# Ledger of designs, part 4: VH-VL binders against q96nh3r1119to1242

Target 1, 124 residues: q96nh3r1119to1242
Amino acid sequence: GIHPVYFCSTHYIEMLLKAELPLVFSAFHMSGFAPSQICLQWITQCFWNYLDWIEICHYIATCVFLGPDYQVYICIAVFKHLQQDILQHTQTQDLQVFLKEEALHGFRVSDYFEYMEILEQNYR

## First folded at step 4 (VH-VL; framework fv_tafolecimab)

Design f17
Fold by ESMFold2-Fast, scan of step 4:
Structure f17 (fold): chain C 124 residues (1-124), chain A 120 residues (1-120), chain B 106 residues (1-106)
Amino acid sequence: as target 1 above (124 residues)
Amino acid sequence: QLQLQESGPGLVKPSETLSLTCTVSGGSISSSSYYWSWIRQPPGKGLEWIGSIYYSGRTYYNPSLKSRVTISVDTSKNQFSLKLSSVTAADTAVYYCARYRSGSWYFDYWGQGTLVTVSS
Amino acid sequence: EIVLTQSPATLSLSPGERATLSCRASQSVSSYLAWYQQKPGQAPRLLIYDASNRATGIPARFSGSGSGTDFTLTISSLEPEDFAVYYCQQYNNWPTFGGGTKVEIK
């Protein structure tokens, strides 16, 4: 089931996604695939099998030092990184496969520190 | 210093494919920090983003052009290329290659541009 | 697509004057907005990114401000080399550019 902490995080993720990346939010809505579901998988697994080990360490360090809200900001940063690619995946199944198998290869947490700091300033 | 240089035919016939190459020097195209982009500008008009490519081969296209655009990357030659099919006079423009910063997505380095005229 | 509207289309000023250029977005782009300068026959040159950060080598007389839908580029005191066309560009979604503001000699 949905854990209360994760439930709050996924709701916050969807609200931030709608505010920051409205066309990405619309693409997920039109596909019938909830962005919160993939984010929940990422957060619950600490990006295991999605990010390189070095990047998983950066993710954990970021959340430990800057606070648990950064688990949400990193998910939004991932969608920002993938924005153009998500907009080109018009079918639900293709988008799901892309996000699970390919999308996060080569993603670097450090490339999005400024972006996440802006999110914290605007939404915290 | 990083430099981008466009090359390719300056004249293309209507209905044919426009083909351009951007050569990157003074830096590597195999960088996780950057996207490599094509932008055009018809004479006397504004700028239009055509598409971008990541060194992995992932492409992103302007929805208005996506049915006609193909962008490819050759990391061994430090180059990326644009193919725009079924051209018309409306595709006459100066074509720029440019670098797009991952995480911010603004264009910090541009080629000098090359004029492509579509004419019979 | 997100549409950017720049105003005025043309701004006629003399050297030493202050220039204020507006860019308005059809929907919020947060702070993901850049400004470029383009001189005739040349590629655009990045001036400002993330609404207010000056790019490397850009003189202090150039400043950017704004967030959401309303953005401003200010040139505090025009130099002769500043007479050019200026474009805003958003990157909260796939990139789109404004129609440009031409800053010309009065």
Scores: ipSAE 0.007, ipTM 0.618, lowest interface PAE 9.1, mean pLDDT 85

Design f18
Fold by ESMFold2-Fast, scan of step 4:
Structure f18 (fold): chain C 124 residues (1-124), chain A 120 residues (1-120), chain B 106 residues (1-106)
Amino acid sequence: as target 1 above (124 residues)
Amino acid sequence: QLQLQESGPGLVKPSETLSLTCTVSGGSISSSSYYWSWIRQPPGKGLEWIGSIYYSGRTYYNPSLKSRVTISVDTSKNQFSLKLSSVTAADTAVYYCARHRSGSYYFDYWGQGTLVTVSS
Amino acid sequence: EIVLTQSPATLSLSPGERATLSCRASQSVSSYLAWYQQKPGQAPRLLIYDASNRATGIPARFSGSGSGTDFTLTISSLEPEDFAVYYCQQYNNWPTFGGGTKVEIK
């Protein structure tokens, strides 16, 4: 792109998702909606309107203390959290609406620290 | 403190609709972190997931049962309900309501179960 | 659908012995596998989730291991209350349960 301000490539996000959550990757592929597209929206907006304020603070603290790659690991953790919901959305529009409105209300960063630590060990 | 309790008729005639309600107490069904589920177990057999519902009314059904199943939620009564249409003897089972986390379909709280027998 | 095969169907042991229960998936379920205990006339009770995490209140003698297609539930030393049916359940796709392993007194 013309101004690459993102700390992660679309290829890195999709590689990790395919390796770690292959059924989720397949569901996105079948829907025609790219997982990197939603991840970049989340990262660019710092999860504004997607996570509660306290969870946004946890997201920022995690990235500051553990490094910018955790922006990607948190996105993968979100997909892990939503795995079964994503597998049951077969239409692109339905998946997009789900991810914008309901998807992140139950997500807590602290529930996934060990999961993200394992991702860092395997992919850093 | 969270408790789930099934209720509904224990006998249903073939071709009719099986209707059950789960009452949630000690916690709110209007939780963004959880889905509410129906799981059944035919006598002497294993467990089968029927479907799940979010407090918004969003539902997810077992593909093998989708054509016959409707799950609904009433947040004002802290209840969710199952309707299974066109029942046969194969639908005779203990029916459980249960809870799972959003995105993780393992079930941490269960009702005690209610036996529904399908017979003439 | 993902099929889970539990073995053995029945495991006959005495109190104090170690129980080792197997669950094999028809395709990879990563670590998205739970174990339940069910006693006659009762609802299943969650023991293990994410293959190896003990649920709240579950005694340390219960442990889970494995990933991919091969999973094990171990009870290090059987107590009288542990004689029950045990089910594995995957959630890497629509949730499905294994056929169960009955742990009975020899």
Scores: ipSAE 0.006, ipTM 0.616, lowest interface PAE 9.5, mean pLDDT 85

Design f20
Fold by ESMFold2-Fast, scan of step 4:
Parts: sequence; structure tokens; C-alpha cells
Structure f20 (fold): chain C 124 residues (1-124), chain A 120 residues (1-120), chain B 106 residues (1-106)
Amino acid sequence: as target 1 above (124 residues)
Amino acid sequence: QLQLQESGPGLVKPSETLSLTCTVSGGSISSSSYYWSWIRQPPGKGLEWIGYIYYSGRTYYNPSLKSRVTISVDTSKNQFSLKLSSVTAADTAVYYCARYRSGSYYFDYWGQGTLVTVSS
Amino acid sequence: EIVLTQSPATLSLSPGERATLSCRASQSVSSYLAWYQQKPGQAPRLLIYDASNRATGIPARFSGSGSGTDFTLTISSLEPEDFAVYYCQQYNNWPTFGGGTKVEIK
């Protein structure tokens, strides 16, 4: 189906991140790497090569049953999960390698269900 | 109920490596929601964070201790371990293992602590 | 390193009195601050997280407030078991702890 990200500016993703996780937003700004860029890669690829197969299935099921907005909420949940890690990768190259190769290994969609419901209540 | 228990030698000689293990019971160490941490407290002083590990093996260390610290995890035994090299009398402390919540980073469960004395 | 300064170092009060403990950060930690209680010979116990949220099983007499650089832990009416050392801890950067405030009997 139609993803909300296709009808929203990159600023929408960044606004939501800035409101919810201002220190993560600042860390990306300091690194010179845009958080919306990695979010769009994750969404466009359906987290292929980022999440375990079972977690990709949970991602798809969540979006089908709870609505396409959860594509964005899951991205914010990933940043919440990685908040401390991101704050410790202060150089652009280190942050990019971390997010591409290791950061999402072991992320479980179900661990952040309550967090995403709160995001939906605040931003829907 | 989740329980964490430290184990290892209570006496270490200067220049040697301090080695401790934390055994986790009543919950799985293989959880994406938690990091597993070491914290120490010298006698009569405050708390100092040493480092933590994710079940994947990813580690984060206190910058002041990074050159001497190694933390490892054994998911099959539900354990994680601390090695601190080149110890001195300043490393004498009660060593705690603790669970560190991912997302909202606080220490919610602690082991009872084990005193390690560095003395010749 | 973010430095946390707790004041006073020692607070002498009687049972039934209100205790107010301060924690000040060298730079903003937003709301990413926790409070712990430690009794002699025991591990620290989590009381408050995210500045104001009580941990599971913590009595309602314990409350936390503040944001940015200034934080307060309040015990509305001291019980005998509340005489202990209290530590604040930030998680806006590498975890660091305050020096502690000892709450002792007058």
C-alpha cells in the first residue's frame, strides 16, 4: 500500500525525532548524517538486511493491522532503542557504519509496542 | 524473580587481572530490551560505572577505564563477565553487576556485590 | 563527563519530617536522571527514573522532580527505613553518579 513517507517531507521525520528524542536529533546533526536518510532506507527496503526475518514479519504485520503510520513510529522506536549507542558515535563515518552493519541486529518490534502506541496517541 | 549474582576471587595481586562473572537467573540475558552492566564502589566512596554489554556482544566502556576493561557475554550459560587488567590498590572496591534498561537507561536490578581487594 | 553535584552531603532529620535532596548537573541532562537508595552492606535500589517516575514497589512518599540541570528527590514523611544514602545518576551521556547524600537520624 501507500506509505505516509511518500507524501511527507523529510522534515516530517526529523520533526518527530526532534520532538521525541532531541539528543538523538542533535547527535545526527553534529555527525553531518541525516536521520531521515537512514529512515527512508529502512522503510524503502522493509528493513531487509537490517532486521531478522521474524522481525521483518512483525514489522509488516504491525503496519497492516495498525496502519501505515507505524512505519514511521517503528523508525522512532529504533532510534529510542539505540539512543545511548548513537550518542556515543560522534563521527559521521563511525555512525554510518554502526547503523548500516550492526545497530538493528537483535531489535525486537514487540519490545517497543507500548512506546509506539504512545507515539500514535501524541502524533496522530 | 530476576536475580543477579557476582562470583570470582576476592583477592587479586597488583599488576594482575581481576576477573568476575555475573550469573543471571529468573530471566534471559538474550533480550533486546536490556544491557548488562558492571559498576564498582570503593570503600567509603560513591558509585562508578565500568561498562555494559548487549547480548549480541556489543560493548560500551567508561572512557577512563577503556584501556583496561573487557566485558564478555555467554548466552548459553546466561552469564556475563568482567576482566580488568593491570590492577592497583585503587581498584579495591565492591563490584556490582546490574541490568540496564534499553531506551530509558537506568539500572533496575542489581547483584548483591562482591568485595575485591587488591593487595600484595 | 557530566558531573553531578548532590547537596547537602549529609541531611540530619527526625522520623516524620520531610526530606528534600538536590542533584545538579554540570550540563543539561533533559529528564534522563534516576535516583537510588543504598543501605550499608546492600546494593543500590532504584527509586525514581526519568526524573519523576517511581519504580515498581516504591512507596508514594518518594517523589522526583526537575529537568535540565536541577533535580530534587523528596521524601514527604521519613520512615525509619528511609535513613540511607541516596545517589542520583544521569544517562544523557556516559552514565555518571552523584557523590551521594546521607540521610541520618538527628
Scores: ipSAE 0.000, ipTM 0.565, lowest interface PAE 11.9, mean pLDDT 83

Design f21
Fold by ESMFold2-Fast, scan of step 4:
Structure f21 (fold): chain C 124 residues (1-124), chain A 120 residues (1-120), chain B 106 residues (1-106)
Amino acid sequence: as target 1 above (124 residues)
Amino acid sequence: QLQLQESGPGLVKPSETLSLTCTVSGGSISSSYYYWSWIRQPPGKGLEWIGSIYYSGRTYYNPSLKSRVTISVDTSKNQFSLKLSSVTAADTAVYYCARYRSGSYYFDYWGQGTLVTVSS
Amino acid sequence: EIVLTQSPATLSLSPGERATLSCRASQSVSSYLAWYQQKPGQAPRLLIYDASNRATGIPARFSGSGSGTDFTLTISSLEPEDFAVYYCQQYNNWPTFGGGTKVEIK
């Protein structure tokens, strides 16, 4: 099927992040690292090597059953999950390493399902 | 069932280091889903977050206390500890350990608290 | 830091009355606000998180509302066990707590 990136806009990701998590958006700006870039990496790799296998299965099922926009809502949910961690990482190198090596280990898709439903209701 | 229990000296002299330990039972501190925190409450006053630790040793500190605070974790003993240096009478408080879900800093489980008095 | 101001400092009411407690943030905290109940000699107990979600085991008479800078905790009909101190806490930045509202018997 069609690669998820074809349905994902950097503008949509940035718009949602700015509206929902303005301090996270500001922290990325201060670090010199674009949040949409890491989101696109997560999406293109289907969170392989980022999420536990069971959570990757939940991610895929969510996108299949609820639509491809949920690939963006899950990225915003990840940033909500990591909000304090992102606010503590002020250097681009430290933030990139954190997001690649450690950050997503504690993320469960099911913990944020209601959050994502609210995002869908508010942003179409 | 998850329980948190504070322990350590109830009396600390001014200028010395306050040291407390939180023992976690009924659950593992080596959980990737949770952070472990210290919160204090001076007598008759409100609550102040001191800091939090992840089982990997990664810490987050209240900026107002950062120069004086060290939090550490011992996964083999299922414990985490607080050290607060250069204490004064203003550090007299009930000290609580508490847990929060990764990414959400609201505290769902708390220890019973331990009073630490800073006095000569 | 984000400062939370709770009002009133003390609320004197009778059992069966409705209690309305306010928490105001110095800057927007979105919906990242929790409420705690603390009884004398006890640790705080989580009541509400994400402004309006009741924690497990919390009675339906407790409800939270608000977003941005203005938040409210409502107890629809006070029970004897509800006379306690209530604290709000934000987590849109590093965690900070309000000064508390004491709900006492009139």
Scores: ipSAE 0.006, ipTM 0.622, lowest interface PAE 10.0, mean pLDDT 84

